# Miniprotein binders against Mucin-6 (MUC6): the designs that were tried, part 76

Target 1, 185 residues: Mucin-6 (MUC6), of Homo sapiens (Human) (q6w4x9r395to579)
Amino acid sequence: GHCSLEGGSFVTTFDARPYRFHGTCTYILLQSPQLPEDGALMAVYDKSGVSHSETSLVAVVYLSRQDKIVISQDEVVTNNGEAKWLPYKTRNITVFRQTSTHLQMATSFGLELVVQLRPIFQAYVTVGPQFRGQTRGLCGNFNGDTTDDFTTSMGIAEGTASLFVDSWRAGNCPAALERETDPCS

## First folded at step 16 (miniprotein)

Design pb20 (from gb6 with E41L)
Fold by ESMFold2-Fast, scan of step 16:
Structure pb20 (fold): chain B 185 residues (1-185), chain A 112 residues (1-112)
Amino acid sequence: as target 1 above (185 residues)
Amino acid sequence: DIREEVKKLLEEARKLIEEAKKAGDEEAVWLLEIAVRLLELALKTGDPERISYALLFLSMALITAAEKLGDPKAVELLEKAQELLRKALEENNPELIKEAIKLIKEAAELLG
């Protein structure tokens, strides 16, 4: 299965259901029992401009008990807060440059991520057949049926993307573009 | 001819995959299979940048194998190759790619 995050705010699920993403937070893209050590793939969105109130993908994060790998639109790759030169590897994950504009994260457990850095920051998630029917998050449930692709973190199938997306927020969202100077002068 | 040298490295990488399988080294098989795919794609395009990225990955895969086998000479050759490849990318200099290939081939022969 393939899931894509394109054009700043568009998502296509593993079952090929397209929707428009709106939000400014870190969101869970993919959770699965197939990911080792409580692994999860996450996407960070921030406001791209003032005039349109649009959001854009700014980073992709793979988080487990061992690793916090961050790939950002600034072309910086970190693991557990430390910047890494590419190619880089851990026990089961490797991050490397495929072309001048594309990075790839490959894993030994059936998850692959391709990140386009330029001209627009975009991400493409590929999962092996072992993930079928065993995924949760913004990329959908990968069961071959698009009617339940908007299954929230509480297990409820929604008819609209808005409640679905909001349910997959990860932690507290920092202020984005509403970041104010300390009001105490 | 860079293309012919890369084709020879592909053959060496495939031989090393078979040796890794025989030794039960699952990590080496995984990394070398990625390296083979990247090298095949780079050869189709003929793009020096893509060749450099593929060779950097192959070097990392071979360093991982060399460290497990306890071959410091192979590690030294591959680290020098990575320095040359990064300089080639920084300065857009394909002559450094040719030099890196020679070092990678020498290291692969030590490991095979």
Scores: ipSAE 0.772, ipTM 0.913, lowest interface PAE 0.8, mean pLDDT 84

Design pb21 (from gb6 with E41Y)
Fold by ESMFold2-Fast, scan of step 16:
Structure pb21 (fold): chain B 185 residues (1-185), chain A 112 residues (1-112)
Amino acid sequence: as target 1 above (185 residues)
Amino acid sequence: DIREEVKKLLEEARKLIEEAKKAGDEEAVWLLEIAVRLLEYALKTGDPERISYALLFLSMALITAAEKLGDPKAVELLEKAQELLRKALEENNPELIKEAIKLIKEAAELLG
């Protein structure tokens, strides 16, 4: 399964459902019992000066009980707050430069991340078949049914992206911006 | 030339993968398989930067094996190779890649 974070604020889930949101927060991208040590992949969004969107991806984070690996738009890689020279490895995770514009985080547990640094910061997540039906977060539930891809952190399937995205916020940050398209109920 | 020397390292890496599989060393298999993929792609592009990135990764995989085997000489050779490769990237100097390859080959022979 493939999930992508492209064009600053576009997401395509593991079940190939595309959506867009406007937000400035850290969001849970992927949680699964298949990730060791309570692992989770997270995406950080912040304000963008680009006319096409008001927010964009600025960092990707892998967090577990042992590691907090941050890959930033400014091409800095840290683990537990310390900058690392590439290639870098921990017990089950390695981060390295694949090309002059791409970093890869490979794991021994079926998760792979490719980050495009230039010209636009983007991320691509690949998971093995053992993750099927066992994922949650912005990348969806990977069950082959796109109608429930907007399943919130409370387990409720939503028809719109805004409530779905806001349910996956991590930390104290503002809710995703909503368009003033229908002020009446 | 660089291309022929990289091909030789690629064959040595493949041999080390088979040895690691026989030994049940799953970490070595994992890291060396990544190194092989990077080296194969670097050879297809002929790009010195991609060759340097692939060799840096191979060096890290071999350092991991050398530390596990308790071979400080192999570690020293590979750390020197990584320094040369980083300098090659900074200076766009392919001669430093050739020097790094010689050190990596020496280390691989110690680890064989």
Scores: ipSAE 0.732, ipTM 0.898, lowest interface PAE 1.0, mean pLDDT 83

Design pb23 (from gb6 with R50K)
Fold by ESMFold2-Fast, scan of step 16:
Structure pb23 (fold): chain B 185 residues (1-185), chain A 112 residues (1-112)
Amino acid sequence: as target 1 above (185 residues)
Amino acid sequence: DIREEVKKLLEEARKLIEEAKKAGDEEAVWLLEIAVRLLEEALKTGDPEKISYALLFLSMALITAAEKLGDPKAVELLEKAQELLRKALEENNPELIKEAIKLIKEAAELLG
C-alpha cells in the first residue's frame, strides 16, 4: 500500500482516496499493531508563508518507545533530539539520502518513507501487505474500501475530511491553543 | 571510469549478500539489498551526487558487517571512504569519489 502527502496539503490514502488537508498540528499518519514498540508515523503541518489559509507539511516523525526520528523541511534529521549524519542506522530503521532532494527511511518491519525536501516538502509512505486492514490514521484503514477511509480515532466513519483529520491530532496546535480561553479571567 | 568501478562494487555487494544469506545474517542482507538498489539507480543516471549517496550507504552496510565480524581494518577503511565521500559532496569533486571507491573495494575484499 501507498499513501502520499503532496503539494503541501493533499493526501491520498492507502485505498487511493484523495482529500485535502487543512491543519496546523501534528497528526497521526499511521498507527498499526504491525509497528514495533508502539510505533507511529506522524506528520507536522504549519501555515504556508504566502497564505495563512493554506497549510504545508513541515516535518515527518517516527515515534516508538526507543526512537523519535524527526525529518524536517530544514533538512535536519534527529533521533531523540540529537542531530544525525546520514546515512543513519538503528537496529530496525535506516535514514539516508537517495538524491540531493530526497531522503528515505527504510525499516525491517515493512514500512518505508520517502521524503522530498525540494522544491516542495512532501512525503510518500509504503507499507507491506501485512498492514492490510490493520492501519489507522490519516493514511486510512487499508481495507480495500474507500468509503470508510475517513474513519476517526473513535472508530466512526465520517462523510467529510474535516472531522476525520481533526480526530487524528497527536499534539497541541495554534488553533487548539487559541480555543483554550478563560472567559472568567 | 567511475561507472565501471561502481559496477565492480555492485558485483562485490551481491556476493556479500549471498554470504550473508548463508550465515543467516538478516540485517546484513537487508542493508546490502538497499545498497544494491541505490547503486543500480545511481548507475542509470551517472549523477556523481547519487553515486556518492549510494556509496555512503554501502559503506555503512559494510561497517555494520565488519563490526559484527570483528574486523577493525575494514571499519577504518570504510570510515575513511565516508570522509572522502562527504568531502566530494561538499567540494563537488568526483576525483574523491574514485579514491573512496578504492577504499571500499579493499574493505569488501577483506570481508569477502
Scores: ipSAE 0.643, ipTM 0.872, lowest interface PAE 1.6, mean pLDDT 83

Design pb24 (from gb6 with R50Q)
Fold by ESMFold2-Fast, scan of step 16:
Structure pb24 (fold): chain B 185 residues (1-185), chain A 112 residues (1-112)
Amino acid sequence: as target 1 above (185 residues)
Amino acid sequence: DIREEVKKLLEEARKLIEEAKKAGDEEAVWLLEIAVRLLEEALKTGDPEQISYALLFLSMALITAAEKLGDPKAVELLEKAQELLRKALEENNPELIKEAIKLIKEAAELLG
């Protein structure tokens, strides 16, 4: 399964449901019992654009009991607060450059992340088939059914992206706004 | 020709994968398979930056193997190769890539 975070705040879930939101927070992108050491992938969004009407991805975080790997739009990679030279590895995770504009985080447990640094910071998440029906977060539940892709952290299927996104906030942040299209388009 | 030298390292990496599989070294197989993929992608483009990134990754994979085998000479060669590759990226100097490849080859021979 593939999940993408593109442009301002465009997301396509593992079941290929597209949505957009306006939000300035850290959000849980992926939680799964298939991730070791209570692992989770998180996405950090912040204001962008001249009117602050748009938000964009500014960092991706992989957090477990052992590691806090942060890949940010300023092209700095840290683990547990320390800057790392690439390529970098831990026991089951490696972070490296593929090209001058792309980083990859590869794991031994079926999760891969590709980050485009330029011209716009974007992220692409790939999970193996063992994750089918075993995921939670902004990337959806990967069950082959798009009608329940907006399942909140409380297990409720919502009809709108904004309530879904807000349920996956990791911290005290303002509520997200739904952005199916730009207001004037 | 850097591409021909990279092609030879790609074949050496594939041999090391088979040896790692026979030894049951799953970590070495995983890292070397990533290195092979990156080297294959770099060969398709011929881009010196992509070649340098692929070789940096191969060097890390080989350092991991060298440390397990207790071979400090191989580690030393590979760390020097990484320094040369980072300089090559900074200076856009393909001659430094050639020097790094020589060191990586020497280390691979010690590990094979």
Scores: ipSAE 0.780, ipTM 0.916, lowest interface PAE 0.7, mean pLDDT 85

Design pb25 (from gb6 with R50M)
Fold by ESMFold2-Fast, scan of step 16:
Structure pb25 (fold): chain B 185 residues (1-185), chain A 112 residues (1-112)
Amino acid sequence: as target 1 above (185 residues)
Amino acid sequence: DIREEVKKLLEEARKLIEEAKKAGDEEAVWLLEIAVRLLEEALKTGDPEMISYALLFLSMALITAAEKLGDPKAVELLEKAQELLRKALEENNPELIKEAIKLIKEAAELLG
């Protein structure tokens, strides 16, 4: 399965459902029993450009009991708060440059991440067939049915993206449905 | 000729993958297979930067093997190769890539 985060604010799920949102928070992209050590892939979004209505991807995070790998739009990679020279490896994960504009995070457990650094920060998530029907988060449930791709963290299928996205906030971020954190007069 | 030397390293890496498979070293197989893919992609493009990135990854894979085998000389050679490759990227100097390949080849020979 393939999930993409493109054009600053567009997401395409593993079941190929496209949607767009605006938010200034960390969101869970992917949780699964197939990820070791309670692993989760997360995306950090923040305001972009001079437009008050626009947000974009600024970092991707892989978090488990063992690792906190952060790949930032400023081309810095850290693990557990420490900056790392590339290529870098842990026991099950490696992060390296594929091209001058692309980083790759490869794992031994069927998850792969490609990050485009320039001209626009974008992320591409690939998971093996063992993840089918066993994913949750912004990338959807990977069950071959797009009608339930907006399944919230509480297990409710929504018809629109806004409540779905808000349900996948991570940490102490305030709710970010479109412009609630960026009021317009 | 950098392209010919990279092809030789590809053959050595493939040989090391087979040896790692026989030894049951799944980590070495995983890392070396990534290195082979990156080297193949770099050769197709002919891009010196991509060659440098691929060689940096191969060096890391070989350092991992050298540390398991307790070979500090191989580690030292590979760390020096990584230093030369990073300098090659900063200075756009392909001659440093050639020097790094020599060190990587020497380290690979020590490892098997």
Scores: ipSAE 0.770, ipTM 0.912, lowest interface PAE 0.8, mean pLDDT 84

Design pb26 (from gb6 with R50W)
Fold by ESMFold2-Fast, scan of step 16:
Structure pb26 (fold): chain B 185 residues (1-185), chain A 112 residues (1-112)
Amino acid sequence: as target 1 above (185 residues)
Amino acid sequence: DIREEVKKLLEEARKLIEEAKKAGDEEAVWLLEIAVRLLEEALKTGDPEWISYALLFLSMALITAAEKLGDPKAVELLEKAQELLRKALEENNPELIKEAIKLIKEAAELLG
């Protein structure tokens, strides 16, 4: 299966359901029991500029009990907060420059990530057949049925992207501050 | 001819996969299988970038073997090869790939 994060705000799930959202948080992109050490792939979105209401992908994070690998739009790769020189290798994950504009994270457990750095920061996720029906997050449930791709973190299938996306927030969200009323009165 | 050298490295990588499988070295098998896939793409496209990535994975697999065998000279040669390959990718310079191949072959000879 293939899931893509393109054009700053467009997502296509593993079951090929396209949707768009605007968010400024870290979101769970992929969780699965097939990922070792309680692993999860996450996507970080931020505002693309003060002159617009548009948001953009700014980083992709692979988090497990052992590793926190961050690939940023600034072309910096870190693990557990320390900048790494490419190619970078752990026991079961390798990060390398695939082309002049693309980085790849290859794993031993059936997950591959390709990140486009230029001209627009974008991400492409590939998972092996062992992940079928065993994924959750923004990339959907990979069960061959697009009607339940908006399954929330509570297990409810939604007809719209809004509640689905909100349910997969993992933190770093300024939305709460935007809803806060001015206490000066 | 770099294409012929890549073909020889591909054959060597396939042999190393069989040796790693017999030794139960799952990490080396994984790295070598990636290297084989990338070397096949390099032969298909002729793109120096694919060759550089393939050789980086091959050198990573050989370093793990060299460290287990306790061969510091092989490790040194492979680390130098990796530096040349990273520079080749940054500068888009295929001449550095040829130098890296020479070092990788020298290291492989020490290991086998």
Scores: ipSAE 0.007, ipTM 0.307, lowest interface PAE 10.5, mean pLDDT 76

Design pb27 (from gb6 with L38M)
Fold by ESMFold2-Fast, scan of step 16:
Structure pb27 (fold): chain B 185 residues (1-185), chain A 112 residues (1-112)
Amino acid sequence: as target 1 above (185 residues)
Amino acid sequence: DIREEVKKLLEEARKLIEEAKKAGDEEAVWLLEIAVRMLEEALKTGDPERISYALLFLSMALITAAEKLGDPKAVELLEKAQELLRKALEENNPELIKEAIKLIKEAAELLG
């Protein structure tokens, strides 16, 4: 399965449901029992540098009991608060430059992340088949049914993105504003 | 010239993958397979930056193997190669890439 965070505030879930939102928080992008040591992938959104009332992805975080890997739009990679030279590895995870504009985080447990640094900071998440029906977060539940992709952290399927997104906040942040689900709108 | 030396390292990396498979070293196989894919892509583009990134990754894969084998000389050579590759990226200096390749090749021979 593939999930994308692109165009600043657009998300396409593992079941291919597109949506967008306005938010300035850290959000849980992916949680799964398939991730070792209580692992979770998170996305940090903040206001866009060009003056709109728009928000954009500014960092992606992989958090587990052992590691807090942060990949930022300023091209700094840290683990547990320390800046790392690339390529970098821990047990089962490696982060490296694939091109001058792209970083990759590869894992031995079926999760892959590609981060585009320029011209726009964007992220692409790939998970193996073992994750089917076993994911939760902004990337959806990966069950082949788009109608329940807005399942909140409490297990409730919402009809709109705003309550869904707010339920996956990983901090004391302002509530997200609902956006169009069509990327062209 | 650099491309021919990279082709030799690619072939050496493939040999090391086969040895890692025989040894049951799944981590080494995983890392070396990533390195091989990056080296193949770099050769297609001929981009010195892509070559440097691929060689940095290969050197990390080989450091992991060297540490398991308890080979501090191979680790030293590979760490020096990484320093040269990062300097090559900063200064746009292809001669440093050539120097790094020599060190990586020496380390690979110690490990093979």
Scores: ipSAE 0.756, ipTM 0.906, lowest interface PAE 0.8, mean pLDDT 85

Design pb28 (from gb6 with L38I)
Fold by ESMFold2-Fast, scan of step 16:
Structure pb28 (fold): chain B 185 residues (1-185), chain A 112 residues (1-112)
Amino acid sequence: as target 1 above (185 residues)
Amino acid sequence: DIREEVKKLLEEARKLIEEAKKAGDEEAVWLLEIAVRILEEALKTGDPERISYALLFLSMALITAAEKLGDPKAVELLEKAQELLRKALEENNPELIKEAIKLIKEAAELLG
């Protein structure tokens, strides 16, 4: 299965359902019992350019009990807050440069991530067949049925992306509307 | 010729995968299989920069194997190879890639 984060704010799930969102927060991209040590892949989105309605991917995070690997659009890779020279490895994860514009994170547990650094920061997630029907988050549930790809963190299948995306926030981030006040009120 | 030297190094890496399998060194097998894949991809491009990235990864995989075997000379050679490869990337100097390959080959022979 393949999931992609492209063009700033476009996502295609493991079951090939495309959608777009306008959030600014850290979101759970992938959780699964197949990931060791309570592992999760997360995506960080922030405002892009001068338009408040435009958002883009700024970092990808792999978090487990042992590791907090952050790959940012600034081309810095950290683990547990410390910058790492590439190639870098832990026991079951390695991060390395494939090309001048692409990094790869490979794991021994069936998860692979390719990050395009330039010209636009983008990410591509690949999971092995053991993940089928065992994933949750923005990349969907990988069960071969696109009608339930917008399954929220509460287990409810939504018809639109907005409630789905909001349910997968990983942090206490104010919504865009809550940051704005009516100038006349 | 960098391309021909890398082809020979690929053959040596494949032999080391088999040795790591016999030794039950699952981590070395995993890393060496990645190294072979990315080095094969780099060879198809002929790009010295891509080859340098792949060789840096191969060096890390071989250091992992060498540390478990307790071979400090192999580790030293591979660390020197990594220094040369990083310098090759900074200076865009393919002669340093050739020097790094010689050190990697020497380390691989110690491990095989």
Scores: ipSAE 0.716, ipTM 0.895, lowest interface PAE 1.1, mean pLDDT 83

Design pb29 (from gb6 with L38F)
Fold by ESMFold2-Fast, scan of step 16:
Structure pb29 (fold): chain B 185 residues (1-185), chain A 112 residues (1-112)
Amino acid sequence: as target 1 above (185 residues)
Amino acid sequence: DIREEVKKLLEEARKLIEEAKKAGDEEAVWLLEIAVRFLEEALKTGDPERISYALLFLSMALITAAEKLGDPKAVELLEKAQELLRKALEENNPELIKEAIKLIKEAAELLG
């Protein structure tokens, strides 16, 4: 399964459901019992100054009991707050430069992340078949049915993206639903 | 020239995967398998920058194997190779890539 975070604020789930949202928070992108050590992939969004969208992806975070790997749009990779030279590895995760504009995070547990750094910061998540029906978060539930891809953190399937996205906020930040104005409107 | 040298490193990397499997070094096997795929992709492009990134990754995979085997000389050679590769990327200098390949070959021979 493939999930993408593109164009600043567009997401396509593992079941190929596209949506867009406006938000300035860290969001849970992927949680699964298939991820070791209570692992989770998260996406950080902030105000956009470099694209046509009003908010954009600025960092991707992999968090577990052992690691907090942050890949940011300024091309800095940290683990547990310490900057790392690439290529970098832990026991089950490696981060490396694949091209001048792309970083890859590969894992031994069936999760892969490719980050485009330029011209627009974007992320592509690939999970192995063991994740089928075992995922939750912004990337959806990977069960082959797009109608329940907007399943909130409370287990409720929503018809709209806004309630879905807000349910996956990680941290103390404004709700997407509370942002009524677009700087371009 | 560089492509021929990298092809020989690719063959050595495949041999070292088998040695790592024999040693039960699952981490080195995993990283070396990534390194082999990365090098194969880089060779198809003929791009010295792509080749340098792949060689940096191979160097890290080999350091992982060397540390488990307790071979500090192999680690030293590979760390020097990484310095040369980073300098090659900064200076756009293919001569430094050749020097790095020589050091990686020496390290691979120590590990095999």
Scores: ipSAE 0.763, ipTM 0.911, lowest interface PAE 0.9, mean pLDDT 85

Design pb3 (from gb6 with E12L K105A)
Fold by ESMFold2-Fast, scan of step 16:
Structure pb3 (fold): chain B 185 residues (1-185), chain A 112 residues (1-112)
Amino acid sequence: as target 1 above (185 residues)
Amino acid sequence: DIREEVKKLLELARKLIEEAKKAGDEEAVWLLEIAVRLLEEALKTGDPERISYALLFLSMALITAAEKLGDPKAVELLEKAQELLRKALEENNPELIKEAIKLIAEAAELLG
């Protein structure tokens, strides 16, 4: 299964359903009982310089009981708040440079993340077959049926992306401020 | 010829994977298989930067094995190789990649 986060805030789920949203929070991309130690993959979105109405991916986070690995668009990788030289490894996770513009996080438990750093920060999530029908979050439920890909954190299948995305917020969302000086750009 | 020297390390890495499998060292197999993939991809492009990144990963995989075996000399050689590879990336200097390959090969011989 492949899920992509591209072009600011476009997402394609594991079942190949494309959608987009506008948000400036941390969101749960992937939760699964297949992830060890209560692991979860999350995405951080913030306002984009492209347009005042656009948001863009600024960081990807893998969080478990042992690790908080943050890969940010400024090309800094931290674990539990400490900056790491690449390549870096823990017991079951390794983060390394594949090219000058691409980082990879590989795991021993069937999850892989590829991050494009330049020219646009983008992320690609791959999961093994053991994850089939056992995922939840923005990347969908990986059950082969796109009609229920917008299943909220409460287990409700929505017809639109807005309520689905909002249900997967993982952290505090600061108040959005309107740009009063740029109404006629 | 860097490409020729990288091919030799690739064959050595494959041999070390087989030894790790026989020893039941699942972590070494996992890391070395990633290193082999990265080296194969780098060889297809011939890009010195990609070769340097692949060799940095191979070095980390071998350091992990060396620490399990209690071989401080192998660790020292591999850490020096990583310093040379980072310098090669900063200076865009392929001669430093050749020096790093020699150290990696020496360390791998101690491990295998």
Scores: ipSAE 0.777, ipTM 0.915, lowest interface PAE 0.8, mean pLDDT 85
ESMFold2 (binder alone), alone request of step 16: mean pLDDT 84; pTM 0.835

Design pb30 (from gb6 with A42L)
Fold by ESMFold2-Fast, scan of step 16:
Structure pb30 (fold): chain B 185 residues (1-185), chain A 112 residues (1-112)
Amino acid sequence: as target 1 above (185 residues)
Amino acid sequence: DIREEVKKLLEEARKLIEEAKKAGDEEAVWLLEIAVRLLEELLKTGDPERISYALLFLSMALITAAEKLGDPKAVELLEKAQELLRKALEENNPELIKEAIKLIKEAAELLG
């Protein structure tokens, strides 16, 4: 399965359901029992440089009991708060440059991440077949049915992206959803 | 020239994967398999920008194998190769890439 975070604020789930959202927080992108050490992939969104009504991806985080790997739009990679020169590895995860504009995080447990640094910060998540029906978060549940891709952290299928996205907040963020009303007008 | 050397490194990496499997070095196998894929993509695309990045990754994979084997000489050569490759990226200097390849080949021979 493939999930993409593109164009600053567009997401396509593992079941190919596209949506857009407006929020400024850290969100759970992918959580699964298939990730070791209570692992989770997270996405950090902030206000875009052009409009305060629009948001964009600014960092991707992989968090587990042992590691907090942050890949930011500033092209800095840290683990547990320490800056790392690439290529970098832990026992099960490696982060490296494929090109001057693309980083890859590869894992031994079926998760791959490709990050485009320029011209727009974007991320592409690939998971192996063992993740089918066992994912939660902004990338959806990977069950082959797009109608329930907006399943909240409480297990409720929503008809709109805003409630779905808000339910997957990972951090203690200010009331970002209340401050963003209409990015198109 | 460089493409021929990359092809030789690719074959050497494949052989070292088999050695790592026999040694039970699962981490080195995993990293070397990634290195093989990067070298194959490099040869297929012909993109010179990828050369230093693929070789930096191969060097890290080989350091992993060398540390398991307790070979400090191979580690030293590979760390020197990484310095040269990073300098090559900053200066856009292909001669430094050639020097790095020589060090990587020497380290691979010590490990094989």
Scores: ipSAE 0.767, ipTM 0.912, lowest interface PAE 0.7, mean pLDDT 84

Design pb33 (from gb6 with R37K)
Fold by ESMFold2-Fast, scan of step 16:
Structure pb33 (fold): chain B 185 residues (1-185), chain A 112 residues (1-112)
Amino acid sequence: as target 1 above (185 residues)
Amino acid sequence: DIREEVKKLLEEARKLIEEAKKAGDEEAVWLLEIAVKLLEEALKTGDPERISYALLFLSMALITAAEKLGDPKAVELLEKAQELLRKALEENNPELIKEAIKLIKEAAELLG
């Protein structure tokens, strides 16, 4: 399955349902029992440079009991608050440059992330077949049915994106990124 | 010819994947398979930047294997190769890529 975060605030779920939203927070993109050590993929959105009502993706975060990997639009990669030179690896995760404008995070557990850094910060999530019907979050439930892709964190299928998106807020705003991207001082 | 040298490294990486499979080293198989994919894509373009990124990844995969095998000479060669590759990217200097490839080949021979 493929999920995309494009054009600032547009999302296409694993079941290919497109939507857009407004909001400036950290949101859960993907939770699954297939992710080790309570892993979750999250997206950080902030206000765009041209309008207060528009939002844009500014960072992607992979969080587990062992790792907090942050990839930001400023091309900084940190793990547990420490800046890393690329390529970088942990036990089951590696982050590296694929091209001058694209980073990739590959894992040994069937999750892959490609991040476009320039000209617009965008993210592409790929999951293996073991994730089918086993995902929750902004990327949907990956069950082959688009009608329930707006399933909230409480398990309720909504007809509209706004309540769905709000149910997947993680913690408080402002972003987790702002706590963790100072590699010195 | 950089492309021909990269093709030779690609063949060596495939050999190392088979050796890692026989040794049950799942991490080495995983990292080397990523390296092979990056090298194959870089060869399609011939772009020195893409070749440098692929070689940086291959070097990291080989450092991981060298550390497990306790081979400090291979680690030293690969770390030097990474320095040359980063300098090649900064200076847009393909000659440094050729030097890095030579060091990576020497390290791969020590490991295989």
Scores: ipSAE 0.777, ipTM 0.915, lowest interface PAE 0.8, mean pLDDT 84

